# Ledger of designs, part 113: VHH binders against Profilin-1 (pfn-1)

Target 1, 132 residues: Profilin-1 (pfn-1), of Caenorhabditis elegans (q9xw16)
Amino acid sequence: MSGWNAYIDTMTAAAPSIKRCAIVGAADGSVWARTEADNVFKASEEELKTFVALFNDVTQVPAKGADIEGVHYVVPRTEESLIFGKKENTGFFAVKTKSAVLIAVYEGPNEVAAQVRKAVESMQTYLNNAGY
Short names: E, the ipSAE of ESMFold2; O, the ipSAE of OpenDDE; V2, 0.75 times the mean of E and O plus 0.25 times the DockQ between their complexes.

## First folded at step 16 (VHH)

Design ug83 (from uf34 with S54T; framework vhh_7pa5_2; at its last look DockQ between E and O 0.83; V2 from the best seeds 0.83)
Fold by ESMFold2, look of step 17:
Structure ug83 (fold): chain B 132 residues (1-132), chain A 123 residues (1-123)
Amino acid sequence: as target 1 above (132 residues)
Amino acid sequence: QVQLVESGGGMVQPGGSLRLSCAASGFTFSSYAMSWVRRAPGKGPEWVSYISGTGKSTHYADSVKGRFTISRDNAKNTLYLQMNSLKPEDTALYYCAVGGPQPPPLKGEDDYWGQGTQVTVSS
């Protein structure tokens, strides 16, 4: 498929609680890679374009929440290049690099959330250091 | 199994035009961005262009802007590259790939590229 699939596989291996994952273009929300088969990451290009645009001003996101895969999440916290969303016992972490946004959707207890964040931030750091 | 088959290459004179095609199968073509990548003799791969899954967003390397146009026909599972005002520097093996510009490697060598189609620009 795509050299980006290795990034998907690395994140899901590092944090097994990740149920679905995608890598999308930061400029346009286009899908570069995603989980498939039993755990298809399903979001329209229109939804993803709206989602990646949230990084243009992360301070506005907690007031609005965020939609991914047709699910509305409350957003308790953001950082300059990170959005954390929560809905009941599920959540997501999304991180922005120069050219891409990495999205991981997970399920599980509080220590699982920290593991998911670490997994996506490790890939973010690797890509940023390489100019991506 | 994902398959990408490039075609439409050939020999043209400087200033000429060619249209490349990429036939895709084995995945949901319309869900993914698609790229053109080229490899000149003795050079590593150079990303040329990508187009979003719906076709609404396109992106080009500076070296081809204004001369090349990427497009797709999702009903035919086909990606295109219209190449105009061709230069000798455009001589390369062209191939299509799934996704945007390819990232730095994380894991061992796998061949993610198709066979490619040769474009030769010479007088």
Scores: ipSAE 0.767, ipTM 0.880, lowest interface PAE 0.8, mean pLDDT 90
Fold by ESMFold2-Fast, scan of step 16:
Structure ug83 (fold): chain B 132 residues (1-132), chain A 123 residues (1-123)
Amino acid sequence: as target 1 above (132 residues)
Amino acid sequence: QVQLVESGGGMVQPGGSLRLSCAASGFTFSSYAMSWVRRAPGKGPEWVSYISGTGKSTHYADSVKGRFTISRDNAKNTLYLQMNSLKPEDTALYYCAVGGPQPPPLKGEDDYWGQGTQVTVSS
């Protein structure tokens, strides 16, 4: 499918260790695109609404952690438009653009995490440059 | 597998109303935001409106605020656009799409839209 799903396909091709991925509205957490079938991103709209609101003040997130797909992640630190977390050998990177939040859940060691972060941040830059 | 079928367009005079429908199949409709996008003669695509999967959030382009209302019936897998106070500048092919606003094209990718439904506003 074209549209927003093409952006998920681009990120997962760049970082094959992404297990589940979604693009959601920054204002409301509505799902614009997500991985499906065996890789379905399962977060509810209500959970995602809470999650995207974390970007209103990322400095508070390390004290609370973050919930994605019903899983609580430890968030060691944040950057202005980046929240990332770990739970054993799984983790996520979430980046905010002007209108969207990109969320990628992955499994693997630190070398894999670096590739996932690069893929998500590259897409963030592309979308911001395009006005999204 | 994903299929979107637009209907409800037609010819109407300025100040008139039309209701567009989009019948969706091949995916979990209620989990996804849905948009209306239009393409006027000689112009690029313009995002019109989107609605969240639950229908609790709606968003509109400034050009249509107060005149158009987006809604959905998740039991019927159908998206709607109620268009009131139509103006000649609303003349366009109207498409529904999965997700929020019209995304920018990726390098080497072409935009693909269904057949759409034609709205013509003129005297």
Scores: ipSAE 0.778, ipTM 0.885, lowest interface PAE 0.7, mean pLDDT 90
Fold by OpenDDE, look of step 17:
Structure ug83 (fold): chain B 132 residues (1-132), chain A 123 residues (1-123)
Amino acid sequence: as target 1 above (132 residues)
Amino acid sequence: QVQLVESGGGMVQPGGSLRLSCAASGFTFSSYAMSWVRRAPGKGPEWVSYISGTGKSTHYADSVKGRFTISRDNAKNTLYLQMNSLKPEDTALYYCAVGGPQPPPLKGEDDYWGQGTQVTVSS
């Protein structure tokens, strides 16, 4: 569909537990690419605008959590360019690059989280090195 | 399947104006940001502008700020680029693309751009 879709495919291939995935603009939450078909990433632009703004002060995010696709996640901890959340047997990892935020929503036992994190952080590193 | 068809290009003198259009099909147009990118002779692709899915947010490369205006009509699945105060440096083949600034290519992947529309600014 687009050049950015290749990156979606790369992350989902690297971590099969990823159910939905999106690449959005870091500045405005606009959707650049997302999973489609059976697992459409459905967060609205307005919701994503709020979400990407969390990266402006990640230290406050654990206290209030984060919402993606109308689902509220508990955020145990944050890093400067990483927000991850949990809800029952689901969770998300969101990483910020120079120009984008990569969001991966996963489902499975806690053990799968490491693979999901690795997938999105690998992509983060790749894109950052490329200037994106 | 995604289809993007650019139009509206032409030849103009410096200081002139053009309005480009991009007809999109094969995907939920309003769900995605859309970009204009351009390729000048002998140069690599340059991101020009992008607009969010709802049209509420717009962004421009420094080289075109104040001169170009990106807009969209989601009811018509159409992306626009109003180009004013054109300069010879704006001469390029202009493409529309899904998403924001276009990513580096991955091996075996296509850009998924249309055929483009030629813009030539010359005295």
Scores: ipSAE 0.896, ipTM 0.937, lowest interface PAE 0.4, mean pLDDT 95
ESMFold2 (binder alone), look of step 17: mean pLDDT 78; pTM 0.787

Design ug84 (from uf34 with S57D; framework vhh_7pa5_2)
Fold by ESMFold2-Fast, scan of step 16:
Structure ug84 (fold): chain B 132 residues (1-132), chain A 123 residues (1-123)
Amino acid sequence: as target 1 above (132 residues)
Amino acid sequence: QVQLVESGGGMVQPGGSLRLSCAASGFTFSSYAMSWVRRAPGKGPEWVSYISGSGKDTHYADSVKGRFTISRDNAKNTLYLQMNSLKPEDTALYYCAVGGPQPPPLKGEDDYWGQGTQVTVSS
């Protein structure tokens, strides 16, 4: 098993409402780990390269939105190193660390979203503290 | 399940060359970034090189820039490391890994490395 898959497993265990999840390189959007099989994270490398480039200037993202797995999300606001979006019953949270971007796609109401955000931000903090 | 099998190591004199291979199975190889990591006797792991899933982006540790070349053959699910101008300091067990540099173990988790392939550079 990939060492980065343990991080996927930790996030999905902390927030079971995560439907699909990935850890990708911050510079290129290439996948390091992702959910597979029946819950495979299906974004292409080209889509992810475009997505991670959004972290170069997060203040521009709310005007354009963001695309994940071919779904266009409305991005209401961003924070430093955090992009999140919503499209009806589906949403995502993405956070950037020094080396990686963590992306979690979920389905459900705002209460579910809060749990997913907490899981992703906790992992971001852990990786940043470890120098990643 | 993910399986990675390293090969191609051996003994060479300084200035020599070796090509390492990593045969991958159990995942969609072309979708994943890959890295080479090495561990010298008595030292911790050192990330050596990285290649994106498409092969379009590569990165190298400063210690190997200009001497090592990472490449991949997605049709054969194989990762390569071409090592030229080898130095005694390159002596290590070499491992391939899925993704970027391996993170530290999570609390309650252990890092796991396969056998790797041994590279020994000496006169």
Scores: ipSAE 0.680, ipTM 0.841, lowest interface PAE 0.9, mean pLDDT 87

Design ug85 (from uf34 with T28D; framework vhh_7pa5_2)
Fold by ESMFold2-Fast, scan of step 16:
Structure ug85 (fold): chain B 132 residues (1-132), chain A 123 residues (1-123)
Amino acid sequence: as target 1 above (132 residues)
Amino acid sequence: QVQLVESGGGMVQPGGSLRLSCAASGFDFSSYAMSWVRRAPGKGPEWVSYISGSGKSTHYADSVKGRFTISRDNAKNTLYLQMNSLKPEDTALYYCAVGGPQPPPLKGEDDYWGQGTQVTVSS
């Protein structure tokens, strides 16, 4: 049985501006849970493996940007265990825990980005405190 | 939505072998990582093994390393666990699960497990 889908539901309920999101393995980028159907988070396993590897040295990311769902995002800066980016009216927040990486793609102005960041960081804290 | 049906359990002597299967439906099986989890009588769930969606990454609990092998057939939407050199300590209900090791429950979420498949190792 899947227990990770409840985490997707919790994040999307907390921040309705999240269009698509996923929880993937920190070591391999394999999907553990994601939004589905019309909101499917559609990234190849190869792309996700490359993406999670960015957390090995976040200082290199602003020079290169990041690719999610075939979309190239400008990453203005990174924080320890946090990568975020922008592409016109869309953006993302990705946070790393011990075992997982949580990725949320949103649409809207900076006013909605704060809610999305809060939802993702709250979940990161919860999972870290639980040893994940 | 997601349905997982475990099978292949049974009774076996110490040192014996069993092969478990998990038939998956209701989701894009090949896109998701899968795990095996077990519950011994009177104990909580213990993660046993993990396989990535592509099958390229596998991980095992220390208690089963070298004895168990996880694999998958994405064309058949089926997950497997080959169990060799079984020990009495392996006696448990075995469940398959989507994703990595089972997360802690959220809020008032109930613990919910399917039927599983029973493995009993006894002399």
Scores: ipSAE 0.686, ipTM 0.842, lowest interface PAE 0.8, mean pLDDT 87

Design ug86 (from uf34 with S30T; framework vhh_7pa5_2)
Fold by ESMFold2-Fast, scan of step 16:
Structure ug86 (fold): chain B 132 residues (1-132), chain A 123 residues (1-123)
Amino acid sequence: as target 1 above (132 residues)
Amino acid sequence: QVQLVESGGGMVQPGGSLRLSCAASGFTFTSYAMSWVRRAPGKGPEWVSYISGSGKSTHYADSVKGRFTISRDNAKNTLYLQMNSLKPEDTALYYCAVGGPQPPPLKGEDDYWGQGTQVTVSS
């Protein structure tokens, strides 16, 4: 299957501990693809617009955290194109490409988090190399 | 299953106008951005425009900016492209798609190209 949903499927296959994920527009937070049904990624367009704007100045994010799906995450640190956070047994990784932001929400211990980060960063590299 | 049905294409002279429609079903239309993509004879796909799920933000390729307007009617699950000041260079098969600009195919994935709607601009 072609289209942005194939990218969601690739990420979730690479890291099965991803519970929900989405690919959204970097300019506006519009949803391009997301997990559905029992794993529906349920962030509003307004929340996502606010979230993608965090990439304009990631240095301010650790002081305030980040909201995804109405859940407030503690963000311990950021990198220029990476925001990640924790909330109890859940966490997320979000990476920015030239045109998109990939967001993956996961559950599990630190070993699981490392696998999710690698899956998201691998996809980021692939999309950047493809001009996205 | 996601279904997208394009219509509204035709033949026009340079400077003419056409309005394309895309009827969508099988997914929560209002939650997703939607795009128009075109493929000219002998060329690869070119992204034309996209609109956010709410319709509040729109984006255009430089080649069509100021001439084309993307819009949507979420109550009818329909996407539109109003094309004004058409040029011979706009001649292409036009497709609608879910999401922003069309991604390249993943390794092992085949391109999926629906039937689209043909736009021909000639004197």
Scores: ipSAE 0.725, ipTM 0.862, lowest interface PAE 0.8, mean pLDDT 88

Design ug87 (from uf34 with S30R; framework vhh_7pa5_2; at its last look DockQ between E and O 0.79; V2 from the best seeds 0.83)
Fold by ESMFold2, look of step 17:
Structure ug87 (fold): chain B 132 residues (1-132), chain A 123 residues (1-123)
Amino acid sequence: as target 1 above (132 residues)
Amino acid sequence: QVQLVESGGGMVQPGGSLRLSCAASGFTFRSYAMSWVRRAPGKGPEWVSYISGSGKSTHYADSVKGRFTISRDNAKNTLYLQMNSLKPEDTALYYCAVGGPQPPPLKGEDDYWGQGTQVTVSS
């Protein structure tokens, strides 16, 4: 059994504005866990492979933006292990660990963005401390 | 609802080969990466290999690289592990799991493993 679903559940519980969420392999964008049912995270493996490769040079990402689930987002800025994007009333935060990328797509005003960021960074920190 | 059933283990001499299977049901198998994990007697779980949902990308622990090959048949919802050049150190219960390497457990979470399939390599 994989315990990755518990990470999905913990992030969505900590930040209710998260509507879809996934954990993917940092090397290849393969899906390890995601929200399902009526909130399916529907990015293709090929799109996710392109997305995780953005972390290879985060300084170039603001000029390009990022695509997730076929939606193009403006990326205002990046940090070495964090990419976030905005489009209209929706956005995403993505964080990279040694082996994985955690992605949360949310809806709501900018006030909820800090809550979403904290939810994904909490899991990033836990995984980093464990060598993941 | 998710079910994973391992098979194909057995007794083999050093240098021999075995092919493990994992029958999956209850989820969209082709959408998820899949792993093999093993547990040697008296030891904790050791990640062995994972393969992407499409099967296009494979990853191996250093201890098995070059000897083991992970594969999948998405039409049959089945994951495989071809194990060649087996060594006594490969003796373990082998399990399949959804996703890449199993993450550390979160507080208040317990993990349970199924039966697995036993691989024993001895003279």
Scores: ipSAE 0.780, ipTM 0.889, lowest interface PAE 0.8, mean pLDDT 90
Fold by OpenDDE, look of step 17:
Structure ug87 (fold): chain B 132 residues (1-132), chain A 123 residues (1-123)
Amino acid sequence: as target 1 above (132 residues)
Amino acid sequence: QVQLVESGGGMVQPGGSLRLSCAASGFTFRSYAMSWVRRAPGKGPEWVSYISGSGKSTHYADSVKGRFTISRDNAKNTLYLQMNSLKPEDTALYYCAVGGPQPPPLKGEDDYWGQGTQVTVSS
């Protein structure tokens, strides 16, 4: 569909436990790319606008959690450019680049989380180095 | 299959105006941000502008800010670029693309742009 889809494919290939994935604008939460077909990432623009704004002050996110696709996740902790959440056997990792936020929603035991994190952080590093 | 068809280009004098259109199909148009990018002769692609899926948020490269206006009609699956106060340096092949500023290409990947529409600004 677009050049950004290649990055979606790269992350999902690197971490098979990723069920849905999106790349959105850091400034406005606009969707640049997302998983489709059987695994459509369904967060609305309005929801994503709220979500990306969490990166303005990540220190407060653990206290209130985060919502993606109408699902509320507990956020154990945050880093400057990283928000991750958990809900039962699911979770998400969201990382911020210079211009984008990469969101990966995964399903599986806690052991899969490390691979998901690595996938999105690797992409984060790549894009940052490329100026994106 | 995603299709993007650009139109509206032409030749104008400096200070002139053009309005580009992009007809999109093969995907849920309103769900995605859309961008205009351009490629000048001998140069790499340059991101010009993008607009959110709803149209509520717009962004511009510094080189075109204040002169270009991006808009969209989701009912018609059409993206627009109003270009005013055109300069010779705006001469390029203009493409529409899905998403925001276009990422660097990955090895072996193709661009998913249309055929482009030529904009030539010359006295």
Scores: ipSAE 0.898, ipTM 0.938, lowest interface PAE 0.4, mean pLDDT 94
Fold by ESMFold2-Fast, scan of step 16:
Structure ug87 (fold): chain B 132 residues (1-132), chain A 123 residues (1-123)
Amino acid sequence: as target 1 above (132 residues)
Amino acid sequence: QVQLVESGGGMVQPGGSLRLSCAASGFTFRSYAMSWVRRAPGKGPEWVSYISGSGKSTHYADSVKGRFTISRDNAKNTLYLQMNSLKPEDTALYYCAVGGPQPPPLKGEDDYWGQGTQVTVSS
């Protein structure tokens, strides 16, 4: 496994409701690490390129929503480095660091969303502090 | 299990060229970005270049722009680094890695790097 997979493992251990997770390049949406096997993160490079470009102007995202793994999510609001969305019992949190975008897809009721957000934001803080 | 095997290093005079290869196995190579990273004696790792899974996107450290070219052959699961106009400061062990520029490993130092391939540029 890549060194980036250790960060995936840390996030999924912190928030077991994460079903699929990836770390992708902020510049191009290239996959650096992702969950595999039964939990494989299935987004194409082209979809991810489109997704990471949303961070160039997050204010436009709530009007259009966001697509991850071919699923269209409603995005209720955004913050400068955070996009999150919901589709029924499935949701995601995506955060941008200096060089990467961390994407966590979870399944479960809204009460687990706080744990997933905390795990992703904690990793964002760690990577930013490390210069990444 | 992911396996990465670097080769192609050697000794060369300033201004010379070398082509490094990285043979990858144990994962879906075409789906992942790949990097070259180098480590000079007594220094920490320096990221050199990365390429997206499709090969459509490439990125370079300022120290190597215009001299190095990263490429990949997804049919052969092989990553390449063409190094031209080599300088003494390019002397280092060169490693390939999965993903873009990486912080130090959470589980310790050098856990995910192989043995590397030695490049020595001297007159």
Scores: ipSAE 0.740, ipTM 0.871, lowest interface PAE 0.7, mean pLDDT 88
ESMFold2 (binder alone), look of step 17: mean pLDDT 79; pTM 0.797

Design ug88 (from uf34 with H59R; framework vhh_7pa5_2)
Fold by ESMFold2-Fast, scan of step 16:
Structure ug88 (fold): chain B 132 residues (1-132), chain A 123 residues (1-123)
Amino acid sequence: as target 1 above (132 residues)
Amino acid sequence: QVQLVESGGGMVQPGGSLRLSCAASGFTFSSYAMSWVRRAPGKGPEWVSYISGSGKSTRYADSVKGRFTISRDNAKNTLYLQMNSLKPEDTALYYCAVGGPQPPPLKGEDDYWGQGTQVTVSS
């Protein structure tokens, strides 16, 4: 936890509207770090394996949506390495690097969504530049 | 609090074998991927091996493929590294870590959790 936990802490400090987040392996969906205790990210490895596989063809995702923590999200559109979705007042941003997938679940309006996206994309850029 | 306690190191001759253990506590062990990382004298940390939370996915550094086997016992909250055909180049402090390999450069690269367990391969 401690090594990858610093990246969780960095993202949540940059975007306080993040309620739960995780860093998982891009190949297997296994958790490397996640928020804990009152903010525990509650997704099974099986659900996450299915989720990270969505990045193999993001163009198919808007037709199907995505499931995170047992919640089905509407995905309006995707980008090459970005999947994001909404479910009422909750939303998420997920980005893929070479080795990892970063997932952030937030609550709030479009203004806070923009801050969450920026935090996740900044971390994606850092990890990609570091070869991850 | 998260605690990782490594053990099983020692001194062996080239071609020998050792089995390292990592006892984990303070978190839901089965929910997290685990890695072994080593630090040779005068060098930075090198990732050695990885195992997913379920144990269904494993990966190895090219330097140890075919010689080392990573495994875990989720009922006992314990991670293992079976090291066979040991070489002098395997001499290092070995650490277990939660998750995948950490990207460099990172402040406190010597600040890995646990005291590590020393493996020395010499004739």
Scores: ipSAE 0.630, ipTM 0.833, lowest interface PAE 1.0, mean pLDDT 86

Design ug89 (from uf34 with H59W; framework vhh_7pa5_2)
Fold by ESMFold2-Fast, scan of step 16:
Structure ug89 (fold): chain B 132 residues (1-132), chain A 123 residues (1-123)
Amino acid sequence: as target 1 above (132 residues)
Amino acid sequence: QVQLVESGGGMVQPGGSLRLSCAASGFTFSSYAMSWVRRAPGKGPEWVSYISGSGKSTWYADSVKGRFTISRDNAKNTLYLQMNSLKPEDTALYYCAVGGPQPPPLKGEDDYWGQGTQVTVSS
């Protein structure tokens, strides 16, 4: 098993409303860890390569939105290392570290979204402090 | 159940070559990035090389760049490391790992690597 899957498990334990989650390379979008089986994160490597490139200029993202797992999300605004979006009853938070991008797809109301964001940002801080 | 079995190590003289293999099972090999990591006696782990799931992207530690080549055969679920111009400093136990550069320890001991394959470079 991937050692990076321990980080997926940590985030999903902290925010059980995360439906699917992945850790991918910031440079190439290649999967390092992801949820599997009934919760498999289904993005292609090509889609993820396009997605991680959005972090090169996050200011352009609100005008275009973002695609994850073939679903187009409205992105209301971005922060330096954070892209988040909403599509009806689903949403996502994606954060960039030095070497990785963490993506969490969730389902639920705004209270649930706040818990998911906290889990993802806590992991981002941990990985950045560890040099990743 | 994910399994990774390393092989191909041995003893060689400085300037020699070895090809390491990692046989993977229990997961969709082609969907995941793979890495080689090594542990020298008395030292912590050092990330050596990385390859994306498609094989289109590769990266190398500065200590091995130009001498080592990482590759994969997704049809055979096998990862390779071709090691040329070996130096005594390359002596280590070599492991393959799923994902990007070696993850930091979360809690407790990290033992998600297999047995590894020993490479010894000496005259």
Scores: ipSAE 0.609, ipTM 0.814, lowest interface PAE 1.2, mean pLDDT 87

